VHH binders against Flagellar brake protein YcgR (ycgR). Designs and how they scored, part 20

Target 1, 263 residues: Flagellar brake protein YcgR (ycgR), of Thauera aminoaromatica (c4kar8)
Amino acid sequence: MAELSTPSPASPAPLDGGRGDELEKFTLRGARQILQLLQDLITHRGLITAHTGGGHSFMTAVLKVDEERGRVVLDPSPDPQANRRALAAPRLTCVTQLDGIRIQFPLVGLGEGQDKGRPALFAPLPAEMLRLQRREFYRLQVPLAHELSCLLKAEDLARKPVEVSARVIDIGAGGVAVVVPTGAAEFVIGGTLPACRLALPDGEPIELDLEVRNLNRQTQRNGTEQLRVGLRFAALPRAADTRIQRYIFKTERALNAKARGGL

## First folded at step 13 (VHH)

Design W44 (from M9 with P107S)
Fold by ESMFold2, look of step 15:
Structure W44 (fold): chain B 263 residues (1-263), chain A 119 residues (1-119)
Amino acid sequence: as target 1 above (263 residues)
Amino acid sequence: DVQLVESGGGLVQAGGSLRLSCAASGFTFSSYAMYWGRQAPGKGREWVSGISSGGGSTAYASSVKGRFTISRDNAKNTLYLQMNNLKPEDTALYYCAKQDYESGTFSYWGQGTQVTVSS
């Protein structure tokens, strides 16, 4: 068979903007965090797929960030037609990965020029970047009726041990998010909480070492502040992992069946 | 406007010590967890250490644990990093960072202070 084909690299598709409200929690809008993430892409030589619309894309990389002028410098395509499409596009949707974490960000106002005598593309810094951690791809919102809790072994202001019973609000393969009253304990990103206990509906609580990954403040309707603590599972035994994955799968199936009438 | 100004860097021989300072302004310092990060030449920034808003919890990267001590003085709006037994691989531009409770992560705001450790 004389079939002519030109293989093209698989391009990661941008996440659908129509489902963007589920992704809002992964959206970075802080100027310093955006600069840090762009610098990490430069350092790790992250390859970026830049989507110009109409199914067209090209491979690029962030070559540097000009903080003083508030712009990024991109590697142009060797295909002049791709560069023309990029310059004509109202926005580029850039998609890449860093250490398995999916990253997506828009660039608008793309222009061409030179950087140290070499051709380059320029754009203002993005106003937002999506950083989708792999553990959060399959995040089950825990039904209130399940009363999932996690006993945290933390410290107070005087570095004295305290135990905090925290409600689990979501759970995935790599960790949980919990809520505690503001001031119940001292938390810091990178901190480890040894010998915590996750209570699933089946069986005995699972003993886990947890690492703090993110900290958000939230105000309840009554004005009371609480802290949302994102926690990563450390060194999770296979049996514990199986129980967690089974819980997630069964709960998703039950919720889906309930939505269809439960018959 | 948030400002973080790092200082205290310098050139030291391996095995030496330095104490970094970070002067904070434009926010209620005592209400925020604070962090140190560093960037070696040609590398991305890496987290080094963190301290909770009241100082009750601290955390360190494995590469610096036992050698570096993070501390804070909330009355002076100042964050510190005591670095002992410095190694050539500690050579980097050091930054302090502020917790962002809206995004859930932390951010760098200053230009950093250079630490160079000779062998």
Scores: ipSAE 0.764, ipTM 0.935, lowest interface PAE 0.7, mean pLDDT 83
Fold by OpenDDE, look of step 15:
Structure W44 (fold): chain B 263 residues (1-263), chain A 119 residues (1-119)
Amino acid sequence: as target 1 above (263 residues)
Amino acid sequence: DVQLVESGGGLVQAGGSLRLSCAASGFTFSSYAMYWGRQAPGKGREWVSGISSGGGSTAYASSVKGRFTISRDNAKNTLYLQMNNLKPEDTALYYCAKQDYESGTFSYWGQGTQVTVSS
């Protein structure tokens, strides 16, 4: 009875060395960005493969970001041997995916301890995080001149249905980010906004369902506070997807042409 | 300092019900969306439910939709989670979380309350 040695899951091929310059575009080094991404992993229950070297890895998750102590809290492996390897490793390479985007980050200085009476692994916050946006998840910054808008159907504080015309600040194949006046409507992460209308320059608005993914308060230079709402396309018809892709492509081409001095 | 204190957990049989509470202090409770998360043994923390600052909008994970109800009393600075038709897979430490408008997501602050559902 030949024990079919289950092929050891091939170490994820080193990210093909795209030119060092291209990788820098996808590397987050800002403390706020790193914290946000780690928090996103927490929010979405992002399973992380932690590589300890020597072909060994274990599954973990970010449980908490401790900003005060400047550390990340990880879920320990149920395998004590995996935890020992992790603790002995000079560096962990953490790999995960969030919304189709590959995320990779190193952790150095791993320790074990207790978090709220539970076993946990601790590491200093990563100095950098690589977020490889597939072209599919590229976010185009919408030119102000395009005046791209999305009509959001939501509720106000009084639970009254309201329609809010929101400016679209960025758009990708997976969704949009919009800006709304503070207090214009109530939002919650994970909430669905049904039958919204995205206005593109090339024709009639697209009706679509949106899911709230993030909520950021932003203070403008003039001191006015606004709410940035990150929205995912919940169900995008193929025709709508094609239109959005076309808009993005056309706009990118125009922006690139302008940047080259051609316009 | 922000404080979130969860309560209401316990042992319950499958098909039973529990009501969790989260007492909030140290911030203007009515100005923040609030959330519930949970962590099952040997698993990572997962999002369970969310409610907007005024309580007009709610969201649920697919695993709890139709069984759990999130609510809030802003006058009492308290968040609630009514859990009905509990299943063994709902066994977890439950946490409440506050919206973080700087990061764009939410943060957990409390110790959690244990929910155990027996088969």
Scores: ipSAE 0.870, ipTM 0.963, lowest interface PAE 0.5, mean pLDDT 88
Fold by OpenDDE, look of step 18:
Structure W44 (fold): chain B 263 residues (1-263), chain A 119 residues (1-119)
Amino acid sequence: as target 1 above (263 residues)
Amino acid sequence: DVQLVESGGGLVQAGGSLRLSCAASGFTFSSYAMYWGRQAPGKGREWVSGISSGGGSTAYASSVKGRFTISRDNAKNTLYLQMNNLKPEDTALYYCAKQDYESGTFSYWGQGTQVTVSS
């Protein structure tokens, strides 16, 4: 009587609702797009780190895309043990960079064989490829001395409109993270905060719509609880985008100069 | 232990309506934003709607905006989703989720309730 080990209900992977939607815009699922990107990797002879799990990885490259068979050909490791691990792994996580853009894609169903008389690894074409533009994901930690703030237009528990001045703790091309006192306003992931005002040091506040993407409770060193709110720019005028980018660039440069002992 | 129990699903014709309920227990319901998600066959889970802890703020996916209404009764520890003008593409297993202020996102705990919309 083989005890059917009831598969432990796989804890539903937390829908990283914020990261998932953000990642979706960077995820290629089109067959043509995937093929093109793989071909670009071949053309540029991009080295790929293939992760086999358990902290193990090996260096590989895409050698060929076989469209007829719907498979990708990879360069095997010179280490036989690495190849064994790769073949035993239920999934490879491939990571590479092309033109400064991080590319990540899974491969499943890895097999070994020969391509034109040379040892090779084979896998079905990936169903998706993630292309992460660094600039879009980069978040500048805002120096405390800059005192960036964002005026949030929200509602309180009584559904009364409130304006909350929130400190900006990080900023990127896609949004800001702010901190507010607990209970200052009601927030919900996916909610829109219209006509907010982001204050930059270089001029008048930028009016913009913000979308709530994440909500974290944080305890300060003094024991006070605050709410960290991750906010996406829902609609950003080009001029505002330029200002934000300029601020980020200038601040990064200053921080780097300081780190090098120049200030 | 956190428990979320969804109910109210069923078979409905296109253009019809359903009201889903989620009974919450094991936590202070009124202190947490709550959400609805759904999973269609062969697709991943998608966010559908959210409501703040006090119910003052609501959010909707573009696909359901104007058709679905999220609400809550904090005295009853119950979350609701009124679904009107249902479409075949709304066919899915519907889950309620609790805000996770540690991770910053939300977590599903229940088994879901099946909604099937026939053409």
Scores: ipSAE 0.878, ipTM 0.965, lowest interface PAE 0.5, mean pLDDT 89
Fold by ESMFold2, look of step 19:
Structure W44 (fold): chain B 263 residues (1-263), chain A 119 residues (1-119)
Amino acid sequence: as target 1 above (263 residues)
Amino acid sequence: DVQLVESGGGLVQAGGSLRLSCAASGFTFSSYAMYWGRQAPGKGREWVSGISSGGGSTAYASSVKGRFTISRDNAKNTLYLQMNNLKPEDTALYYCAKQDYESGTFSYWGQGTQVTVSS
């Protein structure tokens, strides 16, 4: 009947298990799944960025999987400092891509040695690997010249309906981020904004329901405060999804061509 | 220092009601969106409800929608959660949380208040 005594958090506690659950569906923990994914990386000669902590990293590759000893074999860096940092690190965070899908896994207990007379790094097989579909977590930074906008249907501080034309700053398969002046409308994480309108260059605006996922205050270079609102798309009709993917693809191509042609 | 002090928990029979309060200090309460979360023993903490800084926008987890009502009194720096038609599944330690506009998420500071629902 008495309230349970809970240790006080030492600092602002994060929301445990909430927004992180989106990554759980992409986490592989089965031994066969892990071995197969590592073999796929070997077969495709996937280049891996290995993060050693403190902002340091080096490029490597999985050379082979030693199933008999339960180890992965990695290519050492030609930079001796990078190898020393890797061997000193309590954890090596490996990040790579396979066919546009982001793959991330930890290695613990890294050691050095030889493989067929060649220098190599060794670690036990990871207990888990993240295989994130890049499309779901990728956000295209919208060029300022496009001036993409989204009409939000929200309420102001007086609980009166307000329509806010918000500039879209990034867009991905699952949502957009927009900016609005501080105080333009009331927002809360988990809130839904029905019947918003996303204005893409190709055709009429898309009507869609949006869910607020994050809220940040940002200060512009002139000292003006604005609110960055991260928004998730509710279920989209196939046509709307296609238009969004087409916009992202065409804009990426245009930006890449401009960067190469600008030489 | 930010302080959030939850109260109003207790033991109730299934179908009963409780009203939780969260007394806030150490920040300008009326400038922040506020939230309720809960944690059942052996489980992770989950979001329950949220309310915008002016109270014009509210949101609820699907498991509590229609049964729980979040509200705030900005003059008294107090957040409330009215919980009706309580179920044994609502048994948890309940926390209030403050929007963190730097991280973009929300954070808990209090020790929570226990709600126990008997069948």
Scores: ipSAE 0.772, ipTM 0.936, lowest interface PAE 0.6, mean pLDDT 83

Design W44 (from M9 with P107S)
Fold by OpenDDE, look of step 19:
Structure W44 (fold): chain B 263 residues (1-263), chain A 119 residues (1-119)
Amino acid sequence: as target 1 above (263 residues)
Amino acid sequence: DVQLVESGGGLVQAGGSLRLSCAASGFTFSSYAMYWGRQAPGKGREWVSGISSGGGSTAYASSVKGRFTISRDNAKNTLYLQMNNLKPEDTALYYCAKQDYESGTFSYWGQGTQVTVSS
């Protein structure tokens, strides 16, 4: 009776190169942005887990940003061994949360010293900082073959109501990113767009309220400037949420099937 | 270089009013949404209000809605915050911020202006 060795479930294939591009969207590389984020971490007294490698980490905080010297000042561990590991590590991976957003950034070139007579760790300013929104904020890139649109109800420069048909670039459980022509409407972060209509392929548009969360100017290849508007679902009915989730799931499956050569 | 200079802060009694100003320079003011933020003692910075580049759209934190009014004069490169019915919890350093269309968020540049509301 040959015991049929049940094939060990194949480790899910490393999610391919598309993750890199998605991560880039969440990666801050601008010096000013980095400085601001570090300052925000200081202001919020955010605890940072600094990973030194080998499964070791210690708790720290950003104490100061020294712009003149281009360095960040960290709180040393009360454990001397942790500090030694940190100093010996070629790279620290710092992880923290700010306003529910996971922040990750590398520090290299760690040194020890004193700041105002107190022991401190010093590192050059990070070259990049990653803001990872929780998986709950996974956003599906909307395929061009399956275009989604969102009718935005906004105001123009004269505060007159305008309707703007916007192409949805990405969609998640928490919101959508759309592109609009520059000057099509006035937007401001924190602003509410009431009674917008999200068009899904499976039926009638979903009426929903949207909150502006981010505003990006994008230049297209043709030189045309567009405004990317990140929108949060301010109030989403359960039925709408279900439809959105179904769309995301169905689309992801289709994309994965295509990527596997099955279509 | 981008410069934002806040003014108009001071000491006021609860129920009083202040008008903050932010003088902007070093960029095309009329092309950028602008914001106010504040930082109370021992707290992090919080967003207070925003106004679109043309002033056609405004937004407010729930804590200040109905009491504060954001406005701008693009000809004067100046952002304003009218604060009415001030409360002790409004005590903070108030900052002006410029939209960053590259990062998608906004950045604070000024030193802020102190608002203190006494009970």
Scores: ipSAE 0.875, ipTM 0.965, lowest interface PAE 0.5, mean pLDDT 89

Design W55 (from M9 with S103W)
Fold by ESMFold2, look of step 18:
Structure W55 (fold): chain B 263 residues (1-263), chain A 119 residues (1-119)
Amino acid sequence: as target 1 above (263 residues)
Amino acid sequence: DVQLVESGGGLVQAGGSLRLSCAASGFTFSSYAMYWGRQAPGKGREWVSGISSGGGSTAYASSVKGRFTISRDNAKNTLYLQMNNLKPEDTALYYCAKQDYEWGTFPYWGQGTQVTVSS
């Protein structure tokens, strides 16, 4: 009902907009699963960013679940304008994190009232919740001293081929995260980068295809803007997988030895 | 502040074409990658296409590759989707979306424009 009847005000606050088929795997629709996840948020006192549309949001929390009435109770904002925007919004998009896992859920039919004499916001229980656990495998944080790099075959602003040497900041069985200077190349989620080269310490660089999964901006300590690019291995030969796993285990052992001796 | 307004949808026969527009305001359009997504009634959201901030890189879902073309005009703060050889399976509410570099995804969608393809 809510998706069909939700005419958006200017720029609604949507759910995580990654590739849709991937998001379906992480979507909870069972009533018991939803209630348990909401209860976990209550128990851990998780702070929630509630998006009201038009680029506006406010911080809230789930105070309780009223199972008899089928509704969730939210903490109102101290800013009356934020509460007014929330109540006027056709849909409230809630985003939070529990134990490093991103959680998103829509609320429709938001109303105001009181709970035990205190102001509160109310909405029917969400019909679905997204629990975005995108990493099945360990991700090694690459030591800066290793200077691990990946040569990306990308395009510049003029659609001309460009090769960008990107520092690898983490690596796992399914992909890497790299950092590039802002403006070094053009990236878009869903884009593929064929024939990139991952430089591991033992042997020749590995040629592999990569797919862009996430794009974040970050500032280095010297104030320089960089782009963090999350990349998935799209074509990973068996020999390359073995070398990557070997690098990860060797580096983990070295880091564990330093932690014991470096303490 | 961020506002995305889609237009150009409508009813079209299979094999036809439509051009969607997304008017953007409230942010520096040329600094952000932009996306099109769609949602058929009763279905989940589906990523359709994306374009980098300068327009140098594009990507398409396999279901639309070769038929749809994403483009942008940074001087007019407008995103486009040219949709050719439309199929009944393309019937959906089409949304544009803005990259969010703090979250790393694209959480800001417009209101959507309806595309209906008759057989």
Scores: ipSAE 0.612, ipTM 0.888, lowest interface PAE 1.3, mean pLDDT 82
Fold by OpenDDE, look of step 18:
Structure W55 (fold): chain B 263 residues (1-263), chain A 119 residues (1-119)
Amino acid sequence: as target 1 above (263 residues)
Amino acid sequence: DVQLVESGGGLVQAGGSLRLSCAASGFTFSSYAMYWGRQAPGKGREWVSGISSGGGSTAYASSVKGRFTISRDNAKNTLYLQMNNLKPEDTALYYCAKQDYEWGTFPYWGQGTQVTVSS
């Protein structure tokens, strides 16, 4: 009976050559690493949101790691119904944050029992844990005063070509993150946006192809929802790369000077 | 609770076709891009295809481009993957996935449906 390896909770590699390496870099699979991270969660009393599926979740915490039995002990919900859902779920998706880093891991084979006379939930140790550390790729946060923008060529819900002027919020050697109004255009991870125009302060816009790498919803302070779109530069010309690098360098220098009281 | 249930897998000969379905519930289906992924034995998960919330934009892995077609019916809360000209290397557990837009991760997927392509 080929043990159907439970699909790793890790996000699959991006479409087309995006080195699945990025998420893999953030995925812990080593037993020692997993144990350490779980122990850290215990030490910090990190609250965990456990998703049971169907839009249901409950708050829990890792109470103990039982290395001898190869299991993790979780705090049950005060809601019996939540516990029932958890036990009935084929998989529990646990989400938490430690030191500002988002952590996600699956638990499979949840059971209930007693730990030192207290009700507890038990699961085998996770096979992997995702620790979303800031991407090694340094991204410059674009000062608002620079008003960097990217004209995105996309399609709307009716598949009509639309041009969306998007504010650039961060920029790196590999791409940009932009914000657009919700519903301004249709995006999909792995999708290509051809012939976009990145506006830098130092000259004419750079025409380039962009690949959608990530989508996030962000709520502004005013309550307005925006879509953050992570975009990778596709086939960036050398001249454009140089301009982007120059901009980043110049901006960083200016920011550092300001931070030192020089401006 | 987000539920995703894949179906339509099976055994097929090389060059054959299958159509996968994913029934979605527990969220506003029409508001989210949806994706197909697969996992072959002994390999990691990989994205196969994606479709925007309204269906206007699609993406495909290079390995399946021209052979697979992703589509959706928002009225039925259903995602589809038409797979044509199947190859042995397409053998995998196929699953549909929804992104968490707050976290940017993919914590939601179904149990998957097995696709086996014989030579």
Scores: ipSAE 0.818, ipTM 0.951, lowest interface PAE 0.5, mean pLDDT 88
Fold by OpenDDE, second read of step 14:
Structure W55 (fold): chain B 263 residues (1-263), chain A 119 residues (1-119)
Amino acid sequence: as target 1 above (263 residues)
Amino acid sequence: DVQLVESGGGLVQAGGSLRLSCAASGFTFSSYAMYWGRQAPGKGREWVSGISSGGGSTAYASSVKGRFTISRDNAKNTLYLQMNNLKPEDTALYYCAKQDYEWGTFPYWGQGTQVTVSS
């Protein structure tokens, strides 16, 4: 009777203790990489928002990459004024998304001309392209019925200590995402929130230090703006980790059972 | 159009001090957290410091904590980085960055200002 050693679940790769978000991890500078990404944008007919400055933008697309001339061809705006602004701008900031990944790149030296008899905008190939990948950490979406909350110890605009009760919207082994009213406290990426309290349904709140990793403004359906704060567990006691893992496991099981019609 | 223009860099001896400035335009400066990053030769861009929109919260990389101070003047649309006790390892191109609240990152960077610290 050969004891089938159940393969020990691969320990989730240690969340690389995200030292300061090395933007380098997200920046493409290789000519081949840039060309490939531009080609991908062409292939997928990716719409690009081109920012010309002064709060103005227009929708465009990469039509062609001219490797021989080292330039990119863009679709001009149907608005002549937008094109004028683009041409007058010292820099065009192009923003798009491909496969859920935000892409941003600058274009400088914009000119107008014709490509195969059609009006077009031309610019030298970008020297770099930013590809912002969201760290896909498995996070449990917290059911509304569980009413998880986190008491955040932060500072207000006057640098006065303030406690903010935040609703937990998702939780994972590495942290939580919470929502707070806009203006409730001051947050900055990389900031530490000491001695916060995470309330789980199974007992007393867990005291822990949190690090701000992400900040998103969200507008609710009612028009109210909220701030979503992504928080990393900076120091998590083993007992707390066990509780969090247990909660996640139990909740996932329940959700799956419900989804299968068992509850 | 978001514009960030860094200044104040230069050559300084180890132990010396510099004050960097970043002039911001093209957005409501007081509504955004702001950041400093740097890129040393042959290395990737590194986060250095951040300050909340109102200046009530600040953060620092461990490598600069206690030596650098981030501040802002919202009336002047200007971000500052006071750098004290500079070290050769602080040699880098320093960038100012604007928070993006849509994606939760800071993709908007200036052209940078060069800081060189000699031994």
Scores: ipSAE 0.817, ipTM 0.940, lowest interface PAE 0.5, mean pLDDT 87

Design W75 (from M9 with S31E)
Fold by OpenDDE, second read of step 14:
Structure W75 (fold): chain B 263 residues (1-263), chain A 119 residues (1-119)
Amino acid sequence: as target 1 above (263 residues)
Amino acid sequence: DVQLVESGGGLVQAGGSLRLSCAASGFTFSEYAMYWGRQAPGKGREWVSGISSGGGSTAYASSVKGRFTISRDNAKNTLYLQMNNLKPEDTALYYCAKQDYESGTFPYWGQGTQVTVSS
């Protein structure tokens, strides 16, 4: 009776509407790539924020990569308590930036010791490292005062073409999230909405093709149900990209200025 | 509880056809877009096709576009995948999937049906 080892249903990585596949594109798993990236961090003396969980973190740096032993050497915190937390943590999440690219990697099995007579932290080499270009992942929450809208060309339940004016709730270089009334149109992840129109404050609407990447049902405070649709820019002209980026930067700057009490 | 049960898989020669079915229960089938995914040996799960709740909109991976057709019968709570001109690279375990609209994730998958295409 061969016990069919029921493959543990690997929790399907949340098909975060393209985030998983996108994350995979940015995830390094090759040993050589990982080593190279770690070496680059060493060369650039990149400061790393190491998260130990529970809202705690400390600043560290990669001091050395020991290829022979398959381990990374980290600079310990000057705070003994932080080091204790790090050693007690089942996983250390390291976050840094190199050349404007966010780098994130887990370390498991942290230990303490000495490297050349100096206190050091040791961990096995990470199995994966994530390199995220900020531009691709940053999403601006659109202020309510900004009436960004997207005219969606979709089909209704009767397969009749419909145009739905959707409010843009967030925007990034790669796409928008919009809200529509429930039942306004039919959507499917992976579906393309051709010749949509994104309205920005700075001029005429941008015509673009959109790909549905995610669907979420949201209930408003008033009890009304809405559909949040995550949309990817399928083919964005350079000029449109520039406009979108300009809007994002301008808006972000304004929000930050306001947050600092400058407005 | 959400249940998805796939069927219709089997061994077929290259160029052949199969029709997969997914019987859905435990939720209002007609209110949800439904999807097919597959997992080839040694590979991760990949998206194959999707269909909107009413069936008016469909989407396909580039690798299957023009060969596969997704459809649904809401009265029967059944999702279908017609697979034509099958290729050896289509060999995979095929899954039916439902999205959780609250979380936006895909926690609901069937056990899958094996499709093997022999060269």
Scores: ipSAE 0.858, ipTM 0.960, lowest interface PAE 0.5, mean pLDDT 88

Design W82 (from M9 with S53H)
Fold by OpenDDE, second read of step 14:
Structure W82 (fold): chain B 263 residues (1-263), chain A 119 residues (1-119)
Amino acid sequence: as target 1 above (263 residues)
Amino acid sequence: DVQLVESGGGLVQAGGSLRLSCAASGFTFSSYAMYWGRQAPGKGREWVSGISHGGGSTAYASSVKGRFTISRDNAKNTLYLQMNNLKPEDTALYYCAKQDYESGTFPYWGQGTQVTVSS
């Protein structure tokens, strides 16, 4: 029984991973947590991509955490030019992955020196580290041309069952965001919508249970108010998950190809 | 300004009942889903229950399902939580909460009302 993580009355992270507030729950600021994560990176010999800005990056690794001096020791690039760029950069953005979790952290105040007679880069400990589980955070904006829809089984004000056809505006591995007309049904965060139907372009609709995770009011350009409903997949069969993932990947590929001028 | 004022808390023995109230003002109460949360000592805030703006839909945490009942009176701008068969683990400060539908966050909480369940 997957413990339905009770939505912490902390700002329900809008399923829309894009707003800064959602990142806060994934941001480590505690000194102990940061140190532990850095130590884990050392233990796992995790390769880190360090971005210096301007489209430049180099591969590095955390070699050591110096708690006494409050600094992290990084492996310098074999490319002297990359090291110069790193040292000149006001901020280094470090990106890595540990156990499938994306980790991102900034380093500022980079310096060069030696650690035990070997060249090394030094920086103060990061003030924050971001841990993002990719699967949960990536949301594909659904192209209008795909016309994805979700038939919601909800209740009206009289607690009568109603079916609402909702347009899917974004989709991820963990759920969908849909828009419905205001007043179409009663929604509440934490509520379950059983036996809903998600329509994908590749075949028959997927029947699934949905949990309401977020509610937003949106005003359209024409002045019409709509309700955006963030929905989590409460129980997703493996086959359905595969279909959803396939759709997302295929769509992303197509969008990227188009963006590159290939379509 | 949005105001939420909780009341009805107190000391009760295990198995007892309490009814909490939340008086809301400063917004169109009937247009918003409303929620109860709680914070036990040494723990984070926990979602307890929610009710849709019209009261047609309700939700409960698994820990309180079957024991607690959320309701509302839109004419009185009041949210209620009937708590039955209270347990010591229900001991917490109980908050009424409103979501901001623009941001999707929960910036609005009352001062809370203390519920203490003694064994």
Scores: ipSAE 0.853, ipTM 0.957, lowest interface PAE 0.5, mean pLDDT 88

